# Ledger of designs, part 17: VH-VL binders against Urease accessory protein UreE (ureE)

Target 1, 153 residues: Urease accessory protein UreE (ureE), of Acetivibrio thermocellus (a3dgf7)
Amino acid sequence: MIVERVLYNIKDIDLEKLEVDFVDIEWYEVQKKILRKLSSNGIEVGIRNSNGEALKEGDVLWQEGNKVLVVRIPYCDCIVLKPQNMYEMGKTCYEMGNRHAPLFIDGDELMTPYDEPLMQALIKCGLSPYKKSCKLTTPLGGNLHGYSHSHSH
Short names: E, the ipSAE of ESMFold2; O, the ipSAE of OpenDDE; V2, 0.75 times the mean of E and O plus 0.25 times the DockQ between their complexes.

## First folded at step 7 (VH-VL)

Design m6 (from k1 with heavy chain D106E G108A, light chain E26K; framework fv_narsoplimab; at its last fold request DockQ between E and O 0.32; V2 from the best seeds 0.56)
Fold by OpenDDE, fold request of step 15:
Structure m6 (fold): chain C 153 residues (1-153), chain A 123 residues (1-123), chain B 106 residues (1-106)
Amino acid sequence: as target 1 above (153 residues)
Amino acid sequence: QVTLKESGPVLVKPTETLTLTCTVSGFSLRNAYMGVSWIRQPPGKALEWLAHIYYNDEKSYRTSLKSRLTISKDTSKNQVVLTMTNMDPVDTATYYCARIYTDYSESAYFDLWGQGTLVTVSS
Amino acid sequence: QPVLTQPPSLSVSPGQTASITCSGEKLGDKYAYWYQQKPGQSPVLVMYQDYKRPSGIPERFSGSNSGNTATLTISGTQAMDEADYYCQAWDSSTWVFGGGTKLTVL
């Protein structure tokens, strides 16, 4: 199966009548031009993303009748910071940027893929990071790396 | 309209095997956002999760009862089946099948329940 | 095996606020879910992801979760709210229910 475009996002429709298969797209894969993935049901999927638009959670890549293939961005271990003020926000962004860490945001939390050295560095900088499982879906800055992370549901 | 309905024997003898069927309507068992669990409730007692079957046929069981439980599904029939071996009077309970909805945050909850079926284990 | 602890019973007068607690280790780090069960009926989801109400659930129902305790709050409690309430959480592929709280509206 080769898919070349996003049809729509599943969030926009009623799910009750659909047969949904997931394809996991890692946070660092969402903008890749070419992907070869295996769906949760074991279907081989070639993804051509020529327009460079980042795939999003819930994007439907394929549909036949009520059967749909949907993008799922898996959870991964993250370093999370919750800045308490603008200074902390700025400092976090600065420190993360200096280390070329990809930065994501969710509400009032800043997130990056877990990296023990980075974790310690942030602590040494006087920040209060903590570890949790999260989805990295909304990028704020930094570099995207092509290394894999463990994920869980 | 989404419905779940439990069916099976209402009386089981000790040591026998209980087989319950959950017939679902209004959604597909092939929907990755959906799953089905069995939950029981002894009379006057709390809810107890037993088993879950995912859309991809993965299964999860209550650890303490894993050796006695088997959950399966027939997607073509929209049915989920629970078998429980070596039934004992202590297993007397109302047995529910419930749909688990998994949202985009991958949080899961039982958003729809069947009416439940009372299974009495007695000689 | 994770355990969720609820008070066995709670009584409130009509119009008063009922607060049903659910305690568990690091429960605040997880999502809490709540189910209402009236006598002779199946459980009904009344709260998901700590504070979100399903469609059809009155606004007088609210939820919170922090530390080790999740709380289901019913403001302006009505007679129809008399029921058993169960909290629930997910933990390592295990679905755990609390012991249930019988809410009596006097």
Scores: ipSAE 0.674, ipTM 0.852, lowest interface PAE 0.7, mean pLDDT 93
Fold by ESMFold2, look of step 9:
Structure m6 (fold): chain C 153 residues (1-153), chain A 123 residues (1-123), chain B 106 residues (1-106)
Amino acid sequence: as target 1 above (153 residues)
Amino acid sequence: QVTLKESGPVLVKPTETLTLTCTVSGFSLRNAYMGVSWIRQPPGKALEWLAHIYYNDEKSYRTSLKSRLTISKDTSKNQVVLTMTNMDPVDTATYYCARIYTDYSESAYFDLWGQGTLVTVSS
Amino acid sequence: QPVLTQPPSLSVSPGQTASITCSGEKLGDKYAYWYQQKPGQSPVLVMYQDYKRPSGIPERFSGSNSGNTATLTISGTQAMDEADYYCQAWDSSTWVFGGGTKLTVL
C-alpha cells in the first residue's frame, strides 16, 4: 500500500478494540521523504513523507474500519542519564552539543544513541550515564531534523 | 470493561492433562500491542510465568516447563487456551491469565489480570 | 532461569518510607516492573519501566533502577499498602518475577 499522511495518533483514541498492525520506523528515518517497509503482518508499505514532518510513535498511517497501521519506533542502544540538578542538565547538554549528538527526553531521563567516546566523556565529567535499550521518540527542542543524518547507527 | 476470565476451578489427578481457557472481552486478540500470558502461583508462593501468545500467534514458554505446555488461541471465540501435561501435586496453584501490553519485546508488562482459578492436583 | 532477588519481608510504621529492593545481574540495563498483590486478590501493576506510575497509582509510589538493583519506594506508607510486592523483568524470551516481598505496616 501507499500512504502519504498521518491520519491521527493512537494517543487520541481508545485502541483496545482496534486490530493493530505495526510498521517499524527507526528513529533516524522519521523525516525521510520515501520509505519502503514491511509491516509486522507482512504487508508491503510505501511511505511518501513529502512534507518532511517527523513520523511519531503511535501515528496511524492507514485505516479501514477497525484495522489500523501504526508507526512503531524500535528500541535501540542508548546512553541514558537522569540529571539530579540543573548543573548535571547543563553539563550533559554541553557535552552533547560539542559532539553534535541528538538528545532525547522521556520523563526526567535524557537519552542519546549509544556512542562509546561520549559515554566515557560523560563519566569523566562526574555524571552517571548508563547503557540501556530505549525508544527515542521526543527530541529536545523539537524534531530530529537538525541531527538525524549525522547520528544514525 | 476489559476482562480476562479463567475457566475452572479444576480438580485433576496426577498424570492427567490440564486444560484451562481464558476468555477475553473488551480488547482485540488481533491487536499488535497486546498478548495474553498464563502465570501461576502455588499457595503461599511466588508468581511463576508459564507461557505467552502474541497477536500473530508467536508463542513463548517457560524453559523448565516447555515440554509440558501448549498455548493456543481462537480469536473468533476470544479465547486463549493452556494445556499442561503430566500434572503432579506440586503443580497445585492458582492459575491466572493476564494481558501483556507491549510495543516491543523488552517493553512488556502485565497490565490486566484475571481473577485466577484454583487447580488442585490430588489423588 | 535468571533470578530476581527480593527481601522476603519488610516492616514499617504508618507514615514511614518503605524501600523494596529487587536485585539481578545488570538489572539496571533492563526495565523493571512492580506488582502489588493483596491476600485473595490478583496482582495489580503499580510501576512500569522503572519509575512510571500507571493511572490510579498514588504519587507516594516511586521507582528507580540502576546497576544491579531496582527499588520500589512508598513514601508516607499507609495501612492499605500492606501487601506482597513482586518485581519483574524481561530475560531473553521470558518474563521473570522476583520472589516477592511481604510489606507489613504496623
Scores: ipSAE 0.639, ipTM 0.818, lowest interface PAE 1.0, mean pLDDT 88
ESMFold2, look of step 7: ipSAE 0.610; ipTM 0.810
ESMFold2 (binder alone), look of step 7: mean pLDDT 90; pTM 0.928
OpenDDE, look of step 7: ipSAE 0.553; ipTM 0.834
ESMFold2, look of step 8: ipSAE 0.625; ipTM 0.798
ESMFold2 (binder alone), look of step 8: mean pLDDT 90; pTM 0.929
OpenDDE, look of step 8: ipSAE 0.411; ipTM 0.809
ESMFold2 (binder alone), look of step 9: mean pLDDT 90; pTM 0.929
OpenDDE, look of step 9: ipSAE 0.555; ipTM 0.832
ESMFold2, look of step 10: ipSAE 0.596; ipTM 0.806
ESMFold2 (binder alone), look of step 10: mean pLDDT 90; pTM 0.928
OpenDDE, look of step 10: ipSAE 0.477; ipTM 0.819
ESMFold2, fold request of step 15: ipSAE 0.519, 0.617, 0.361; ipTM 0.757, 0.808, 0.750
ESMFold2 (binder alone), fold request of step 15: mean pLDDT 90, 91, 91; pTM 0.924, 0.929, 0.928
OpenDDE, fold request of step 15: ipSAE 0.658, 0.668; ipTM 0.851, 0.854

## First folded at step 8 (VH-VL; framework fv_narsoplimab)

Design s14 (at its last look DockQ between E and O 0.58; V2 from the best seeds 0.00; counts 0 for: pae O 10.2 > 2)
Fold by OpenDDE, look of step 8:
Structure s14 (fold): chain C 153 residues (1-153), chain A 122 residues (1-122), chain B 106 residues (1-106)
Amino acid sequence: as target 1 above (153 residues)
Amino acid sequence: QVTLKESGPVLVKPTETLTLTCTVSGFSLRNAYMGVSWIRQPPGKALEWLAHIYYNDEKSYRTSLKSRLTISKDTSKNQVVLTMTNMDPVDTATYYCARIYTDYSEAYFDLWGQGTLVTVSS
Amino acid sequence: QPVLTQPPSLSVSPGQTASITCSGEKLGDKYAYWYQQKPGQSPVLVMYQDYKRPSGIPERFSGSNSGNTATLTISGTQAMDEADYYCQAWDSSTWVFGGGTKLTVL
C-alpha cells in the first residue's frame, strides 16, 4: 500500500463508526519524505509525504468504506517541564534551544525526548523537570531534526 | 450513540464459574483506539480493575486473580466476555465493563456500562 | 500491586474549594485520571492526563500531579458535586484505582 496524502484527521469526525488500523509514526519521522511502515494489523505501508507537511496524530492515510488507516504517534519517555510563569517558560525554551533539544508543547507543559544528561543539565539550571511517558505531537518552533529514539511506556 | 451493557447471572453459588458478557454498541471492537476492561466494585467499597482486552486480542489481568480470570471478545458480535472461576462470597460486587478510549497503556476509561450486581451465595 | 492512597472522606461547605489527593509512589511520573461516582450510578470520567477535562465537565474541576501526589480540585463546590471520587493510574499493564474519597457537601 502506497499513500501519498492525508485524507483528513480522524479527530474531526465521529470515529466510532470507523474500524481503525494505525501506523506508528515516531515523533522524529513525522516530517520524513518517505517512510516504510507496518500497520498494527500487519499491512505494509509506504508513505510518500510530497507536500512536506508533518504528519499528525489522527491523520487518515487510507480509507475503504468504514476502514481507515490512521497515524499514531507512540508514547515515549520525555522530560517534562511545567513553567509556573513567563520567566520560567522563557528560561526553559532558552535552555532547551541552547542544547538543540527538540521542544514540544501540550497545554502548559513543555516536553522533549528523555535524555539523562539533558535532565541533569536542566536541573542544574534551576528548572524542575520530571520524567513522564508522553506523546510528542506538537512541536514548538521550527522543523524537527532527525533523531534516533526508542520509546517505552 | 455509544453504549456498553453487562449481562449474565445475578446469583452464583460458591465454587461456580461466573460468565459475564459486555455488549457494545456504537463502536467496533476492531477499532485500534478501543479496548474494553472489566472493573468490579463490592458494595460500599472501591473500584477494582480485573482484566483488559486490547484491539489486537492481547490481554491483561489483575495479578492476584490471573489464575481465575479469562477475558475474550467476539468482534462480529461486538461482545467481550469475562469468566471468573471458583467464585466466593467475597467476589460479590457490581461488575462493570468499560471502554478505554485509546489503545495506549496510559489510556482512560471514558465510557462505562451501568454495571450488574453479582451475588455469590450458597 | 501498586497502591494509590486517597483520604476516605472530605467535607466542604457549598462555595468552598475541595481538594482530593491521591498518593502513590512516583505518581507524578505517570498520568492520573479521576472518576466521579454518584450513588447508584456508574463512574464518570472527570479528569484525564492529570489536568485535562473531558467535554461536559465544569471548569471548576481542575487537576494537578507532581511528586507522589495527584490532586483533584473542585472550586466553588456545589451540592451536585457530592459523590465518591476515584483516582486511577497505569503501571506495567495494570490499571490501579485509589480507595476512593467520599466528598460531602454540607
Scores: ipSAE 0.006, ipTM 0.580, lowest interface PAE 10.2, mean pLDDT 89
Fold by ESMFold2, look of step 8:
Structure s14 (fold): chain C 153 residues (1-153), chain A 122 residues (1-122), chain B 106 residues (1-106)
Amino acid sequence: as target 1 above (153 residues)
Amino acid sequence: QVTLKESGPVLVKPTETLTLTCTVSGFSLRNAYMGVSWIRQPPGKALEWLAHIYYNDEKSYRTSLKSRLTISKDTSKNQVVLTMTNMDPVDTATYYCARIYTDYSEAYFDLWGQGTLVTVSS
Amino acid sequence: QPVLTQPPSLSVSPGQTASITCSGEKLGDKYAYWYQQKPGQSPVLVMYQDYKRPSGIPERFSGSNSGNTATLTISGTQAMDEADYYCQAWDSSTWVFGGGTKLTVL
């Protein structure tokens, strides 16, 4: 199938009785214009994201009756850090930004894809990062690597 | 309202095959967020996970019991079925079915059936 | 395969704090879940994703998970908290439970 827009997000509905199928969209793919994917049930899905709006966890791309196709952003290995104060928040964001690491937030935790040199740099700064499998869904500042470059031209 | 109900108590002889049915209501077995597991608990002992079936019919089994277990589902009947071969008195336990969210790091059993006692004796 | 170890029992006085531990290799790299089971009843989820409470679970229940150890903490422990408590983790498409801890309030 070919889908060209987000219909709505499952955060706004009761999903219990829906027949749900997933399309896995990697965190670094959410702004791509064209994607070819297989759904979790094996259905071929072509996604034409022409407006460039980032696909979000839980976005419904297709619906027929109670059957829905939903975006899932898969888990990946991440560096996670819970800043204890504003100094740690600022230092963490600075170190990650200096290395062009994509930065995500969930509550009071900062997250980025796992990178051993960055892990060691954060430890050297006296911070307490740890490794965990996470979903990278909420970018800090709303931008992802590559998104700003697409808009600058 | 979401419910899971196991088949009634089963008396089984050693070496026989056990078949248990979990009937679900209030959620879809075709919902990718959700799955069904079987868990057992021998009298006075700890919980032991046995098997899981995903919405897309992928399955997982406790490694030590994989050769004895088969899990299946019939989405049209809202049923999940567990078969366990070569029953032994040590398999006497209460058997539960339970619902989970099947996403990797969000895998927890949020709803449990009442359980059904299976006794294995000569 | 993966093993989650819990102390078999723990006793506290009413009003005191109970801390139930669950130990496993690199458990802090996974999410921990906790279940309460009263005699003759099915288990009930009391903590998910290390520290989050389901609706209906009192605020005196809290959780943590780091390194090799997850902990369920009950502050202001009441007689109705007397139960078996199981930790649980997910690993490589399998679910594993701890051996359980019998909490007595005495």
Scores: ipSAE 0.572, ipTM 0.778, lowest interface PAE 1.2, mean pLDDT 87
ESMFold2 (binder alone), look of step 8: mean pLDDT 90; pTM 0.914

Design s5Y (from m6 with heavy chain T102Y; at its last look DockQ between E and O 0.02; V2 from the best seeds 0.00; counts 0 for: pae O 7.7 > 2, placed apart)
Fold by ESMFold2, look of step 8:
Structure s5Y (fold): chain C 153 residues (1-153), chain A 123 residues (1-123), chain B 106 residues (1-106)
Amino acid sequence: as target 1 above (153 residues)
Amino acid sequence: QVTLKESGPVLVKPTETLTLTCTVSGFSLRNAYMGVSWIRQPPGKALEWLAHIYYNDEKSYRTSLKSRLTISKDTSKNQVVLTMTNMDPVDTATYYCARIYYDYSESAYFDLWGQGTLVTVSS
Amino acid sequence: QPVLTQPPSLSVSPGQTASITCSGEKLGDKYAYWYQQKPGQSPVLVMYQDYKRPSGIPERFSGSNSGNTATLTISGTQAMDEADYYCQAWDSSTWVFGGGTKLTVL
């Protein structure tokens, strides 16, 4: 099937009686203009994201009756840090930005895709990063794509 | 509105195979946000998760019991079925079916439980 | 198989704060969930994703999870809070329950 726009987000409705199928969109793919995917039920999905607006977790791409196709951003390995004060917040964002690491935020946690050299660099800066499986949905910085890619398991 | 109900025998003999049926209503077994598990609780003991079935028919089992368990579903009948082979008096327990809700963050918890059915394995 | 350890019992007086712990190796790297079970009844979810309350659960219930320990806290404990409490974690494709804590409100 071919989908060309987000219809709505599942957060806005009661989903109990819907028949729900997922299409997995990696965090680094959410702004790509053209995607070819296979849904969890094996349906071929072409996505034409012409305006380049980021696809979000829970976006409904297609609906027929009570059947919906929903975006899922899979979990991936992440570096996570909980800044204890404004200095740590600033230092973390500066060091990650200097290394071109994409930044995400959830509550009081800063997150970036796992990268062993970056992990070691943050430790050497005196910060307390740790590894956690996270869903990267809320970017703090700019364009996530450019010519960079993340390491994930 | 949303319910799960367990049905099956209340008394089984040692070595027999137990078959339990969970009948669901008010939600779709084809909903990727939802799945169904079986959990048991021996009298006076803790809860023990047994098996899970996902919307897409993928399954998972408690490792220590995997060789004895089979879970399946029939979406057209709104049923999830657990089969447990070679029953022993130690398997006497209340058996629950429960709905797993995966919010779209992929977290997974039991948001709705059936009333449970007591299965006694005779000595 | 990973284990979640809870104290088997805890007693508090009405109005006191009850803190039920759940310990497991690196449990803070996972989400913790909590269930209340009264005698003769099915379990009921009272806390999910460490600290979130389901609709209908009183504000006196709160939760935390860090390091190796998750904690369910009941402030202003009432007689109706007397029950067994189970923590639960998810390990990829399996669910693990703690041994349960019997909370007595005298």
Scores: ipSAE 0.405, ipTM 0.732, lowest interface PAE 2.4, mean pLDDT 87
Fold by OpenDDE, look of step 8:
Structure s5Y (fold): chain C 153 residues (1-153), chain A 123 residues (1-123), chain B 106 residues (1-106)
Amino acid sequence: as target 1 above (153 residues)
Amino acid sequence: QVTLKESGPVLVKPTETLTLTCTVSGFSLRNAYMGVSWIRQPPGKALEWLAHIYYNDEKSYRTSLKSRLTISKDTSKNQVVLTMTNMDPVDTATYYCARIYYDYSESAYFDLWGQGTLVTVSS
Amino acid sequence: QPVLTQPPSLSVSPGQTASITCSGEKLGDKYAYWYQQKPGQSPVLVMYQDYKRPSGIPERFSGSNSGNTATLTISGTQAMDEADYYCQAWDSSTWVFGGGTKLTVL
């Protein structure tokens, strides 16, 4: 199976009416040009991103009848910060940006993939980060930066 | 301000070992989102990637030169070192260290380069 | 072992469009990057991920990549654009550069 476009996002659809198969896309794979993945049901899926847009959680890549293939961003270890005020928010964004760390947001929490040196750096800056398993789904500011090619998540 | 600067001998005799040092400023070699590579360019010739070192000390080498190359880093000194054994006149080139930047799609490109250092191999 | 092939040289008059090609096996399935190198200077990134311009790169620079060929296009070429241009790709922990194209602005 080869897919080249996102049909729609499942958030807008009643999920109970669909038979959903998931394809796990890592946070750093969402904008890869070519992906070869295995769905949760064991289907080989080739994904070509021709438009340059990042895949999102819930994106439907394929549909036949009530069967759909849906993008799922898996959990990973994250550094999480919950700024208590605007100063902390600004400081967090500043420190993260200076280190070219990818920044994601979920509610009032800021997130980035776990990295021990970064964790320590943020602590040294007077911030209060903690480690948590989370989904990195919503990038903040459009400045997405990933891990080295040697990273596995 | 982010900078890379190459240092080392500018003249090496055949069969000797070349040792080059790249001193980086403005970023940490512990940064998981970037790495450092060495690239060389013989006079009037094309760029040639040699070796790369990741934040976690993993290393990659050009296959044809792997037996001759060693890349390492000293994070405390913000230095990356390249050693190349059994130098030959054909290895005469400008040697660059460059930062590889990894975006969220794991695409990697050299966003910052040192000024390069010309290394001449001659008896 | 992957090889990227570029034309050795290309000449254009000021104001004309220059198209520098980079060919490789299934290069269109990978991201292409481009570097500009002027005499006596270090390379400078001018294009990443096929078509994205780094900050400071003029809009007259554009890129595309499909099939086996990536293309760097310079519209309204200026004298300052005279340089060597190198394409680059990544494959299996190996960074590969093209042979370079010398762009002359007549």
Scores: ipSAE 0.017, ipTM 0.612, lowest interface PAE 7.7, mean pLDDT 89
ESMFold2 (binder alone), look of step 8: mean pLDDT 91; pTM 0.933

Design s5Y7S (from m6 with heavy chain T102Y Y104S; at its last look DockQ between E and O 0.18; V2 from the best seeds 0.00; counts 0 for: pae O 12.9 > 2, placed apart)
Fold by OpenDDE, look of step 8:
Structure s5Y7S (fold): chain C 153 residues (1-153), chain A 123 residues (1-123), chain B 106 residues (1-106)
Amino acid sequence: as target 1 above (153 residues)
Amino acid sequence: QVTLKESGPVLVKPTETLTLTCTVSGFSLRNAYMGVSWIRQPPGKALEWLAHIYYNDEKSYRTSLKSRLTISKDTSKNQVVLTMTNMDPVDTATYYCARIYYDSSESAYFDLWGQGTLVTVSS
Amino acid sequence: QPVLTQPPSLSVSPGQTASITCSGEKLGDKYAYWYQQKPGQSPVLVMYQDYKRPSGIPERFSGSNSGNTATLTISGTQAMDEADYYCQAWDSSTWVFGGGTKLTVL
């Protein structure tokens, strides 16, 4: 199966009538132009993302009747910070950037894939990071190309 | 209408295994954003989280009870199952299943609860 | 084993403000959630992400979270608000509930 476009996002429709098959896309794969994956049902999926837009959680890549293939971004261990003010926000972004850590945002939380050395470094910088299982879905600027990460939960 | 309903034995003997089933209605566990937890509450006491199954079938357990707990789901039946081994009178509690809902802001919380089922462990 | 501490009970007169606290190490750096449980009923979410109200929750309910303490505030407390209230947070792959606060409206 080759898919070349996102049809729609599953959040936009009533899911009750759909039979969902998932394809797991890692947080660092969402912007890749070419992906070869196996769905949760064992279907080989070739993804050609020619538009250059990042795949999103819930994106439907294929549909036949009520059957859909949906992008799933797996949970992973994350370093999470909840800045209390703009100073802390700035400091967090600065420290993360200085360490070339990919940065994601969810509400008032900033997130990056878990890395023990990074965790300790942030603590030493006077920040208050904590470990959380989360989905890295919304990057805060930059490209995600060139990153690799192993998932843990 | 969206509902969760717990089912299983209401009486379990010590050392036996408890098996509870959470049947969901009004939504599908095939939904990419669905997760379900089991939470128990001893009579007159606080809520205690036990286990969670993510929409990607990953699982989390309360550390102190991890060796005794197993959570699974059957999407075809729209059910989540909890097993707890080596039951003890101290495990007597109302057991709830609750849905983790991801709203439009991607916030995850227990938005829906079952009515709970009282499980008594007694010889 | 993260712990969230709540006062076991709190009493207020109708129309007064009730403040239920939840304390935990660096709780202010996490999201706090609150649940209301009336006798014989299942818990109901009344606050999420520290200060956000779910649909159907009255505006007299508000929340805050800073330092080590999250607070659920009920202004103009009504008799119907009498219930147990539980705070909750996520920590290290665990959902942690507080010990609960029994709110009595005198």
Scores: ipSAE 0.000, ipTM 0.555, lowest interface PAE 12.9, mean pLDDT 88
Fold by ESMFold2, look of step 8:
Structure s5Y7S (fold): chain C 153 residues (1-153), chain A 123 residues (1-123), chain B 106 residues (1-106)
Amino acid sequence: as target 1 above (153 residues)
Amino acid sequence: QVTLKESGPVLVKPTETLTLTCTVSGFSLRNAYMGVSWIRQPPGKALEWLAHIYYNDEKSYRTSLKSRLTISKDTSKNQVVLTMTNMDPVDTATYYCARIYYDSSESAYFDLWGQGTLVTVSS
Amino acid sequence: QPVLTQPPSLSVSPGQTASITCSGEKLGDKYAYWYQQKPGQSPVLVMYQDYKRPSGIPERFSGSNSGNTATLTISGTQAMDEADYYCQAWDSSTWVFGGGTKLTVL
């Protein structure tokens, strides 16, 4: 099937009675203009994201009756930090930004895709990073265009 | 309202096959966000996960019991069925069906439980 | 099969803070989940993904998970919190429960 726009997001509805099929969109693909995917049920899906708005977790791309096709952003290995105060928050953002690491946030956690050199650098700064599988959905920096070249493989 | 309900209490003889039916209501068994498991709890003991069925009919089983367990579903009847062969008195327990919500490929948890049904195995 | 170890029991006075631990090798690399079970009742989810509360769970419930240990913390413990508590982890093919902790509020 060919889809060209987001219809709505599952956060806005009661999804319990829906027949749901997923299409997995990597965090670095959410702004790509053209995507070819297989849904979790094996349906071929062409996505033409002509308006360039980022696809979000839970976006409904297609619906027929109670059947929906929903965007899922898979987890990936991440460096995670829980800053304990404003100094740690500022220090972490500064160090990650200085290295052009893509930054994401969930609650009180700062996250970036896993990179061993960065992990060691943060430890040497006296911060307490840890490795965890995370869903990267909420960018702190707001712009992913520069990062997509680094993670399009 | 979302519910799961196990078929009623049963008495089973040793060596017989147990069949339990979980009837779900208020959610679709074709929903990729969701799956159904069976868990048991012997009297006074801890919870023990037994088997799981995914929206796409993939299945997983507790390794120690895999040869005795079969899980299946009938989406048209809103039912998930557990079959356990060669029952023994040690299998006496309360059996629950429970809904798994998949937050991701790395995160899945039981967000709703049935009321449970007592299975007694006696000589 | 990973093993999740919980203390068998814990007693606290009303208003006191209860901390229930769940220990497993590298448990902090996975999400931890917590279930409350009152006598004669089915388990109820009270914490997911280490520290997130389902709708309807009071703010006095909180959670953490790092290293080898996840902790469910109940502040201002009330008599209605008296129950068995189970931790749980998942690794894509296996669901594992801890042995349970009986929380008594005296």
Scores: ipSAE 0.386, ipTM 0.727, lowest interface PAE 2.5, mean pLDDT 87
ESMFold2 (binder alone), look of step 8: mean pLDDT 91; pTM 0.928

